# Ledger of designs, part 17: VHH binders against NHL repeat-containing protein 3 (Nhlrc3)

Target 1, 325 residues: NHL repeat-containing protein 3 (Nhlrc3), of Mus musculus (Mouse) (q8cch2)
Amino acid sequence: RFCGSLVSRTFSFHVSWRMEDPLFRLDLGWPKNSEYFTGATFCVAVDSLNGLVYVAQRGDNIPKVLVFSEDGYFLRAWNYTVDTPHGMFVSGTPFEQSVWITDVGSGPYGHTVKKYNSLGDLVQVLGTPGKKGTGLNPLQFDNPAELYVDDTGEMYIVDGDGGLNNRLVKLSQDFMILWLRGENGTGPAKFNIPHSVTLDAVGRVWVADRGNKRLQVFDKDTGEWLGAWDNCFTEEGPSAVRFTPDGKYLIVAQLNLSRLSVLLAPPSGSIGDCSVVSTIQLADQVLPHLLEVDRKTGAVYVAEIGAKQIQKYIPWHSRTPAFGA
Key: E = the ipSAE of ESMFold2; O = the ipSAE of ESMFold2 at other seeds; V2 = 0.75 times the mean of E and O plus 0.25 times the DockQ between their complexes.

## First folded at step 4 (VHH)

Design w2 (framework vhh_7nfr_2)
Fold by ESMFold2-Fast, scan of step 4:
Structure w2 (fold): chain B 325 residues (1-325), chain A 124 residues (1-124)
Amino acid sequence: as target 1 above (325 residues)
Amino acid sequence: QVQLQESGGGLVQPGGSLRLSCAASGFTFSKYWMSWVRQAPGEGREWVSSINSGGGSTYYADSVKGRFTIARDNVKNTLYLLMDSLKSDDTAVYYCARELVGATTYPSDYFDYWGQGTQVTVSS
């Protein structure tokens, strides 16, 4: 950020500015096969254990799910039973990784959260394909935005990318509702377009409450509302949220500002207030939508719907070592 | 199977006290918000109080605030309603209810399981 004062008569002036140290650098060599980005790239998920990067894109007559290596090579693609992808998450063991995709819109596979194996075979469907709803038995969705699956297989789903539902739902590994929070509104534990969901290292669920221009925080075991951060989002709400692997920072996408904000993680025992420690200003009209962090390397992959690409940012600091591997 | 079983109701004089209990089974009680809802003769259901899963946050209807206390014991899987300074207007069937959808305000429509109810009568 730039700020300063001028002293002149007219020969010289001195300007000092507060400079934010960069934490990340763009990997200009990733991907190696950008020609496969033929549609609007909406989401990205990382299999850190096997070094794979999954990308979902929208468009007619194109492959909707792309698989790249972490080194940027295109490996395979599929689009069976995917209509309108929105969010995605990779979960499982090194021997059996699965990719989950949220599917929105009015197509025959929309309003679902679907699990695929590493070969692209559909192995589980949550919701009713092609039918939006508010029901809980069976669980229905209306434009499910994103999900997060923890290491125990418990799932956190935010439902309401412009749909009627504005809720966070926690499911067991057997897909039973454990708790559910939310309705349309501005008050505590109410949402307007819950767009992204993630977990921190200390048992808290973080939701990007995009329409309300805030992050909201919940206890993962009870669903108790723990607080919210709105002071960093006066111009634009968060569209995506992830923690760095060391737990020190949150990475947040702000779509219409074409910007990534790096926020300081909360102090022990409290939520605290929002503090921006760094920003990554992307090119105009890039529109960062959702992002993912590689748990092993700390690399940040950003799905940019305006630019129709995924960009990879690697941890870096010019004077001290960056966090991550 | 989810079950909620209320007890502790009865006849009490105005100004008296009662303690209601709700025994929960068939689910992980410590993970759910719990509520008390009442229904007076010839009237609709009225939300009385809610407690979060950990017991640290409590909410009360204006009609009972300062007189009633909601509490829970997650080891015993039991919800309580301590009712002080009872009035004739508190006469109702009191239901224990499990909340599936959380918010700061709890209308009865957001409850997925109900107990059978326990009658509280405040009269001389």
Scores: ipSAE 0.000, ipTM 0.121, lowest interface PAE 19.4, mean pLDDT 84

Design w3 (framework vhh_7n9e_1)
Fold by ESMFold2-Fast, scan of step 4:
Structure w3 (fold): chain B 325 residues (1-325), chain A 124 residues (1-124)
Amino acid sequence: as target 1 above (325 residues)
Amino acid sequence: DVQLVESGGGLVQAGGSLRLSCAASGFTFSNYWMYWGRQAPGKGREWVSGINSGGGSTAYASSVKGRFTISRDNAKNTLYLQMNNLKPEDTALYYCAKDIQYSGSYLPEYFDYWGQGTQVTVSS
């Protein structure tokens, strides 16, 4: 039988790769230094150019940001100016990669979206540290959940994770608001806990509208609402959404179901209905929260708040070369 | 005003031992992973070993594992490298570093260092 749970996947990986998930396999050898996961691991971001994996965890008197190699070795940690991390994203040039972290704490660094260089130095702060709000000039946040930065440096922020705001904000490279969508509600372009945000290959912004049990889709340039998918989320809303580097699939997490799903990406000009390609059922207490895809390798890193770990899933080869010519 | 000052190098015969020290100042030493790297004549820089902020976790390049031991004294802001069973191939200038952006075989090595290094020469 096909094995989709963490326990079943671990067993089937040692027995036969043919019995694994059709698109992804768990890397049992990653990380090498799991002892550094001393708190609840909320988010993960990947520097594909430098082969670094950033992990943020919560807890008192522990390092809040951990840096691993793509091969699983712990390299360094820092916690300066980080209170309560929620989401993170790596962006920048090949010579200057930066990590952005959303911070939802009630402490002095909370209700912010902050940019750090590769050394952990604070470079930019969006929002007012320690002060939640709904204001647009200056832009304020209340529990900012996640962000995505495109290759042009334009950024997309979902705000927030159970706060006063229920909105998607697009900023220019200079942090000017280009467009904004959203208020609390169930109708089109309204949100209830917008939790994760990503872009597809054809100019669409995808938002995990977690409380409304759907994904919503917007035009990246205008902010026009293009559609929604709810048919895959009747039991639980999506907590995370990312595209594979080839643009063929979406990977989503459903936190309280301890489930990951691989969905078919819609073609340009069509939103259609959600179609599930494969499902990875994790043990009940794992609780996958946010995830990230390595743009270079297609590896999927999953932050699991209940299990206090990051798991790495590697794409299978679509075909094994046949011997017999 | 970050400063790293390496010492303890010298000339030693194959099979011998040396202990290197790195005196750190200008930053909160106990908050950072610390590393040793080396550069042999005519070659690029190579990562040798790393140690976590508390000293309880260590990592080694395969070429030195079982022969070298990294340690630290956070009260003295000092990093150490105990080198045993030295080989001619260990001949290099040894550097102390913090905030290394090294991430395996796909990236160039990056050392955030302020020392001039300490020379280790292994004969025979």
Scores: ipSAE 0.000, ipTM 0.122, lowest interface PAE 19.8, mean pLDDT 82

Design w4 (framework vhh_7ubx_2)
Fold by ESMFold2-Fast, scan of step 4:
Structure w4 (fold): chain B 325 residues (1-325), chain A 123 residues (1-123)
Amino acid sequence: as target 1 above (325 residues)
Amino acid sequence: QVQLVESGGGLVQPGGSLRLSCAASGFTFSSYWMTWVRQAPGKGPEWIATITSGGSTMRDDSTKGRFTISRDNAKNTLYLQMTSLKPEDTALYYCARDVTYYSGSWFEHFDYRGPGTQVTVSS
C-alpha cells in the first residue's frame, strides 16, 4: 500500500500535468449542471441536429436519462420504462429525432432495446421486457450492450454484455433480421462480450469484442467477416468504438486501464493493423465505458462510470478564433 | 530490417506429418497477423491459414481438418502443424506478414514474406 500510495501520487501528478492530447482538448467548462450526475453514468448519445446530449445513469430514486445542451446546461430528465441502461444511440430524420436505449436489467424493462421520442415517451420495444433469451422469432436479447442506427434506419445491435448471447444482429428499418453473426468463441465472427458497435464511411461494421481483446470488422450489407485488430488491446479489450466525422480516426476506450486511444482509420479494402495516433490516460478510478461523437462539431463525449460523469473533448481547431489568430 | 525464415520442410510419405516453423525478426511479432501460403509447381499461390496477434485462427476449408496454425510470441515464431499429408500437399510453403484484407484467398500485397520451405509428399 505505501508503495502503491507513492506510485498513485506520482501517477496522478503526471496525469494532471498532461491536460491536452495533440488532437483533442478537455472542455473543463462542460457540463454546467454536474449536480444531476447522481448515479453511475454508463452511456451518452448526441443529437447533433438539435444540439442535445443524452446521458443515462444507474441508481435508485434518480432520473435515469438526462438531457443537456451542447453548451452544458441541464434541460430535462426522465425515468419511465428504463431499468438498467447500458448503451444509447440517437437516430432519425431532421424533422424527428429519437433516442434508443439498451436495457440490461433483470427488472420489468430489462433485456430490451427501446426507442424514445425527444420528450421521453416510449415508442418502440425490441425484445421481451424482463425476459432474457436466445430466440430469433421473435428476436430476444440477453444483456444487449449497444446499437448503431444508419441514416437509412437499418440497425446494428451487439448482444451481449456478459449474457449467454455473443452476437451481432442487423435489422431492417421494419425490425426484421437481415443477417446475424456470432456465437461464443475466439475465432472469426465469434465474440466474447461484444460491447460496442459502429459504422465507418466505407460500408464496414466495427465491433468491440471486449472479452477477446480486439475489434472485429464486417461488411455491412452481407455480414461477411473482413478482419480484426488486436495488436492495440493486449492489456485490455476495447469497451467503446466510434469514428470521427471526417472518417480519419477511431476513438476507443479501455475501461479497466482508464484510457482513451485515437487510432488511424484503415482505407477502403484494407483492414491492416491498429495504429495508435495518440492516447489520453485518465486517473485510475475514472473508468471510461462508452462514448459518442458529435457528427456536427467532432466533440467526443465520454461516459465515465467510476467518476460518475460525462467528459467532453473538443478538436483543437474549434478553440482558435476565426479572426486575428 | 524485417525478416521471415521458414524451416521444417522435407520429403515425407503419404499419411505422414510435418511441423513447419517461421522465425520472425526486425519487428514486434506479437502485434501482427501471420499467414501461411503454399505454391505448388505450375500453380498459383494458395492461402492455408491466418492467425491474428491475439491467437484467433482462420483456415481454408480444404485443409482445416489436417493443418493447424499456431504462434509463440515469446519466441517470435509461427507454426504450421500438418497431418495426414497427401501428394497434393507438395508445394513451397511460406509465411507472410498480413496487413491486407483477407477473404480466404491470398493477396499479392502482403508487405513481407519468407523465401519458403519445400514440402514434398511422395512414395
Scores: ipSAE 0.000, ipTM 0.104, lowest interface PAE 21.3, mean pLDDT 83

Design w5 (framework vhh_7nfr_2)
Fold by ESMFold2-Fast, scan of step 4:
Structure w5 (fold): chain B 325 residues (1-325), chain A 124 residues (1-124)
Amino acid sequence: as target 1 above (325 residues)
Amino acid sequence: QVQLQESGGGLVQPGGSLRLSCAASGFTFSDYWMSWVRQAPGEGREWVSSINTGGGSTYYADSVKGRFTIARDNVKNTLYLLMDSLKSDDTAVYYCAKHLSYAPGIYKGPFDYWGQGTQVTVSS
């Protein structure tokens, strides 16, 4: 599919012309305040309970974390203790939402996974700030790429984005290592640049094993390897992976191909092979990196590092609750 | 260099008591929160207890609350865990852990240095 672009001295944006994807359409009206995208936008996370969209961007002397409404209005920004953001995830209870950010910089907070409250206050640091490492006691990181936090508070972290580590770590809600899988390699349960991590609705952990051009799947409770999909990724590995809220589809990004793909979810009893339902081809300079799905609306937010923007895709036949969740 | 060295473990019968000690060196002990973390055979690590810099605030896992007491001596640079009414389920290697200076007041970690551990076995 085709996507147009406009670059000006003040901003750049990308739009899809015609209906490029049968399941999703670009929201041309989002965001309302794109002037705040002053750096390379690396990740996005959604607070579906409060209708908030968090964006993290890189650059000197700019706000690192931006907060938008789901309708596209800029609300606030912060830049405290965030050096070089890579991945981001919103978790918590209806009474207390938190934003987790992975930091891959060499600054004082680099090689960490950090938790912020909704106001941008730092409340937890995992890893050894400013020091990369392979250690498990204490747990160290080297360019931690992304995390996913499930409803129990248990955490799944992929480490890392081109660092010395090539592993998937599961932590308890109290940050104890429950299981760990991975080392550098091409075999089962081995990784080369594990870049994105998510859960499906039936207790499986999915990892974008970007350098090996595949998705790998693990049992969330045991860490046992369940299978892999490589047949959709012969040209380029996936940089991001997320499920739609109904569990029917996966959405993946292939960064260097500037492409998004919608894949059919496997049945609960097997992994099978990858089946592409549709693709969205973006202009070569867009470079979709990481993405997030709004669990309430099904909207897909894509962080585009080359275009320096977030694009919002909405389901063609989306339904919202009468009163909201 | 930072060193944490545990002692006081051993074999004890159910209902018995043990006192664990952790000797700290290589850092200013009184400036950091300290914790005890345990690992049962075949299991992951479980947080047990934490103590603030001055010893005035203590936190416990529900499984040990009312039975264990964490304490510190900032003059001797030593952390203690006093374990009463021991149960077979308390059998584990017990580790002394130093909290990160970048996350003060977060009682369940994260940690930047660990001891080598001391074995506690509760069996008849």
Scores: ipSAE 0.000, ipTM 0.130, lowest interface PAE 19.7, mean pLDDT 85

Design w6 (framework vhh_7aqx_2)
Fold by ESMFold2-Fast, scan of step 4:
Structure w6 (fold): chain B 325 residues (1-325), chain A 124 residues (1-124)
Amino acid sequence: as target 1 above (325 residues)
Amino acid sequence: QVQLQESGGGLVQAGGSLRLSCTTSGFTFSSYWFSWFRQAPGEEREFVGAISWSGGSTDYADSVKGRFTISRDNAKNTFYLQMNSLKTEDTAVYYCAADLRYTLGSYRAEYDYWGQGTQVTVSS
């Protein structure tokens, strides 16, 4: 309920409305309770099964994790259970959903990937709280940026949002390393600030290799490098990457350009070059950081660190087939 | 029935060492975070240290860092507080606690399970 946050919210709303994409439109009615965005909003995750949207924000003496309904109503907050959030992902069975959060920085709980139940209770910690490292047994992190958990419970973590580690780690459901790729560099399967990670519908892992201004692609089972796209990112690298539920498009954010792009997904067995279908240009200083796609509805939620808000974009036309509806 | 039982308390001279143990029963030991808290007469309980379910993570109050070490033995359903370089200000009743949920450096009355406490007295 800080007055500066309300002013920033109003400005960003106006710019996004004028700049709506023909494939997506801004949901002007979301959220209903923007006054709870009292800090810089870094990440967002969606529980499609229960209609919940999780938001993590940074700041002292404020609630760090906020829970909204998909219709935009504030429901609850987790009070001070997270130190410095960076990325988040919702996973679980149809009967029990969990929230994973990556925690970064010099705080006592930094350099971890933590699992919470829907009430905000901590149930799993990966990494060593407050201690950055490169070790593999036990697995250590240095500013873990984001994670993705597939339907089997296998997880993909990108580790190095500005840290010494520049790697993609695949873990089993029991948190054992299945494969690992990456070191600092510009060559194939090397990274500079791997910032976001997602899966496509045909068994490929996509990594936003932000510092190298490209997306890199790997086989999910073997970790084999399959290719990269750099032709869409000559000015700035991607900070976030997600697929639409139909698998037809990628949505990427370029933070310092305050831009979202919709890219055409490559067919099975081919990587090719990047093709831009459409672009949403936000106001300067909105700064889209990470984003999430509702796998049920196709709605896109964008965490905007400069504007201190989450914006929701919905498909303008019914182009996305129903998944689990 | 779930139970936590502290032992190892007593009288010790300043600069000395003491090891506290917390023996547990009635639940899955390897799934829990374990913490030590202390309470001086007329004061509120304060956090001392914590250890994660795997033992891979530990946390300490600033007043005890470098002097106290928390450890656990999952095979023995027991965890420990090794107290070195004891000061008169360390005099308190020490409590062990178990929680599936851990909030770094904080005291929560709603911890899943608590012991009944053991007295530590440090004399000069």
Scores: ipSAE 0.000, ipTM 0.121, lowest interface PAE 19.4, mean pLDDT 83

## First folded at step 5 (VHH; framework vhh_7nfr_2)

Design b1 (from s9 with S104A; at its last look DockQ between E and O 0.42; V2 from the best seeds 0.00; counts 0 for: pae E 14.4 > 2, grease 25 > 24.2)
Fold by ESMFold2, look of step 5:
Parts: structure tokens; sequence; C-alpha cells
Structure b1 (fold): chain B 325 residues (1-325), chain A 124 residues (1-124)
């Protein structure tokens, strides 16, 4: 039942039997090529259709973007047009997938949201490279933190990480502003470091309002504020938020606690209060920054800026019978 | 290895026409927006026109709208600028550029590769 040591008469390790299995387990085999994590790993995105994992890291004279297979093998990298990456998202159709990367800071490509084709070529830039701004025509950014692209091609951008804008911007697939919410503040539809954005299956936009220690929720079509969750974040705000593909859970990172929290997804209608279902406590100073959930498999990839790595968690599919004390 | 080679410039009378061409090589031409940018003597560069990767959407500066037509041939990897009703103010070096950005209504392109340019001179 257990593989014990044959070399010691006194050998012990903690083994416990649980009434239920954990929701996720660490994939110890991912990645196969961790030597490519040579800088601070800030973000991760997944191409579920082609089984690719994109990683962005920061550092001088290193590959800024890494591409791995789902099985963990390094495939390719690029560094052209990426200065200080912060967030990533993979979007597109079954026949054409694209990678979006946000870039921050005062480097030549900072304050932008950039699209790359499947070959790693830069094909679209939003914002004014190297120059922060608050303007809407042309659209400018101040440290854009992350984006989410809906299956329709509509985009949600949180702008930004420590800048002056503190806003959620919705764009059409042709990059026209459909609605915008936010300013610096603590009230409804105001932000302090809007850091991550995702959608649920029932038309709600969820924003990790990190500095205000809450998630805020908006109607995706109208931008109407629908409420907030703060009761799960009293000590530390969320740095990242994503839904599992089955719609049952949210996965949240809390950067300074080095913690991942699994929250129960709310029903349609009123969002109610936040409920923590499970936590994964990481070692101190691991610092999980942003994360992505594979829409096909439910695997969770976590970018750990302190540990300088990406870890992969996969759904637990079996249960072990419980044994009494 | 990206190469852009403009041709078709020359001396033209006011009201005349020219067709500029830009032969592209060293990259997947059909994946990129392309633009024309011009520079008159002693002036900064001025965006003229852009076309999306598929050729279905075209954009023009107000100064050339209705007179210039941008087109592309993704089989021949060639960008075109058809210039009609030319004026002395159109005198400039015209550059073909690979375009990385567009913002609706107030276009500000971001260009990573440029051709050598072709001179267009419209005599008074």
Amino acid sequence: as target 1 above (325 residues)
Amino acid sequence: QVQLQESGGGLVQPGGSLRLSCAASGFTFSSYWMSWVRQAPGEGREWVSSINSGGGSTYYADSVKGRFTIARDNVKNTLYLLMDSLKSDDTAVYYCARDLGFSAGWYRGYFDYWGQGTQVTVSS
C-alpha cells in the first residue's frame, strides 16, 4: 500500500488518509526543461487547441517569451518587441490562435497590449509604445496588467498595475471601446491596482481589484456593476483570477501570502458571498503572480515570480476510500 | 532578412498619376498590415495609407483621401499605392513599411521595417 524504506528500522513519514481527495495535484513532470526559466516568470497563457504553454519572464539578455508543449518540453522562444511583460492571453479560432502580451514600464515597448501570431511575429499593438497615457483616441495605457479575450473576439483589459488609470476597458474585436469603468478609489466600480480579469459562463466580468482586497463583478454587455467579493481576501487581495472550465470554481492567487485559493463559483443572478473550498499553501516567497487554466483539461499553470518558475496543477480524477483512525 | 523594395516613383505633372510598388520578401507578407509613409524635404514623416493583412480594409490620411488607393497582392507579395490627381504637396520620398499597429480614428502606425524609398516629384 506504501513503499517504505528497507534500510532503516526507524523510518517515518507523515501519511494520512482523507475522507476526500484534493481538487488538484501538482504535476511533478512539468516542465521537462526547467533550465529555460532564467528570469522572473510573470505570466503564463495556454493554447488548449495546439497543446502549447506560453511563458513570459523578465531579465536582461534572456528569452522573454518561452513556449512549451503541454507535456513540458521547450519548443521555442522570442524576445523581440517584449520589454517588461506583465500579462498574457491566448485567443483565436480553431484555425488561427494568437498570443496577447501586456508590456509595462518605460522601455521601448512599454505601456502596450500586443498581439502575436502563432509564429511569434508581432501583428498588432494597442497603446503608444514607451509612453504612458490616459487617452482614449488613440487608446493609451499606464502599465496594463492583463487582458481576457472572449470567444467573440471582444476584449477586456485591466489598466493598470500601479498606474494612474485604474480602469476596466471593453473593446470590440476591431478595438473600438464598447464601455469603460473605473477610476482610483474604493467604492463600487473604482479600483486600486486592477490586476486580473476573467469571464464566467453567464456573462459576468470578474476583476481582481488587488489593492482593495476584493473581486469586483460587472455585466459583460452593459458594464453595470453587479457587486463585489471581499470576505475571502481580508489579509491579501487577489493577484489573479480564472474560472475552471466546468464553471464550478474560481482559482485565485494571493501573491504576498504565497497562496492559491479555490473558491466556489456563484450561481447566475445575485453573486452572494465568497466561499473558500480549498487552498494550496506554497512556500514563503514563492509569490504566485498570474495564472491560467487550460480550457480543455482544467490544468492550472501558475507563474511564480519569487520562485522563478511555472508550476502545473491538474484536476484530481480519483478518490481513495477513507480509513478510520 | 526582411526586405522591402519600392519602385515606380518619378517626375509627374500636377493632376497626373503614378503607381508605386513595394516588393516584399523574407517574411510571411499575408500576415502583416502594410503602410505607405512619406517624407517631404525638411519635414517629418507623414503616414499616408494602410491596408490590413487580407486587403479587405484600407485607411487613408485626410490629405490623400479620394485620390490615392492602397492595394496588395498576397500571391505576388507586393504592396501598391495608386496615386491620382497629384499635387505639388505630394512631392516626397515614399516608403513602404511593415505595420504593427492601428488605433481607430486616430491612426498612429508602429513600423518595424522600412524600404529604401522611392522619390515622387510633382512639378508646379
Scores: ipSAE 0.000, ipTM 0.201, lowest interface PAE 14.4, mean pLDDT 85
Fold by ESMFold2 at other seeds, look of step 5:
Structure b1 (fold): chain B 325 residues (1-325), chain A 124 residues (1-124)
Amino acid sequence: as target 1 above (325 residues)
Amino acid sequence: QVQLQESGGGLVQPGGSLRLSCAASGFTFSSYWMSWVRQAPGEGREWVSSINSGGGSTYYADSVKGRFTIARDNVKNTLYLLMDSLKSDDTAVYYCARDLGFSAGWYRGYFDYWGQGTQVTVSS
């Protein structure tokens, strides 16, 4: 005898179409002064409060740190105490800015994490200039890759890019070690080239574990390992990671794929699996290394080693069709 | 031109007190951590105390905790060390230093500028 029943579902493609629109567009007008990119551009940081963009580049006899307005005009530069920059972060208030730069390699300022005021004066040095190490008293680094500074002044440093340490270090606002995680390896809380670090709004620390093709997640207060995402990185590991300011997405760079991936942010509980919701495919050999997201505007600035430039991507908005069309 | 000038040293009896001062000029004093470092005759330099740029956090070597107090006046651009309950072991030249490095306990910071020093002598 026949049961004869069917189940059907209706899907609205119009709603899916709008959620599948491009999330970002390239700002072709940024910067206005690209002639200042005279070397390989490794990193970028944004002072959202004052509308400034800091760029670090590598090369002989060139300005190492460049400062642009958010509209793309060159403002100033400095070289002093910067040899081989790798990562940057900007923290502070509108009246007291701190620009942090990681420096790598065997030059006289290498293996350090350095703090500058907004004028480019060196204010603080973490690590032993020119000398790599694994020690904790004094704190030493081996090619520190990047850092993140929380609004409380607490710091998260990934140490490092191809060095011996393979660790995530949390410091207090006065640079005391609060906790430390990692060693070389593939298991939980182990790293292979921990390359980028960021925080989400719910107290989780995210590390781009580049050589292991994954993001790893830690509790910001305890350092407890909370899980990992690897299913979005089967082709290549992330070189950079940042959250959008609305907390809805992560932006990830994949260097050799010359690609930015936009991932759906997880809920505050279990992180589940990652989901790629959009991509920005760059030209071949652009080599996006590190990136920064403007916390106020959501603009994405990408440091492109291969293309020797910084590109800016702006959130895209749909326009309502004109009345009477 | 960064300049640091210490003063206030002298001869004092055990159990006595001194206040050292360090006048700073040629830089934005309030942006920098500052430290006191001392050197006894024939010995290496010993970190004594550090204070963060705003003055809210202070750190002391174990040998001086509870007896010495570091302070700063960011309006007058002056660093201070109030020394109480002085002992013969405190006899040294005391230096004011601009501190760019991590400093705590026995750890020696990264000091890029130093004063000329002021002599403190504790003797019966």
Scores: ipSAE 0.157, ipTM 0.632, lowest interface PAE 6.1, mean pLDDT 87
ESMFold2 (binder alone), look of step 5: mean pLDDT 84; pTM 0.856

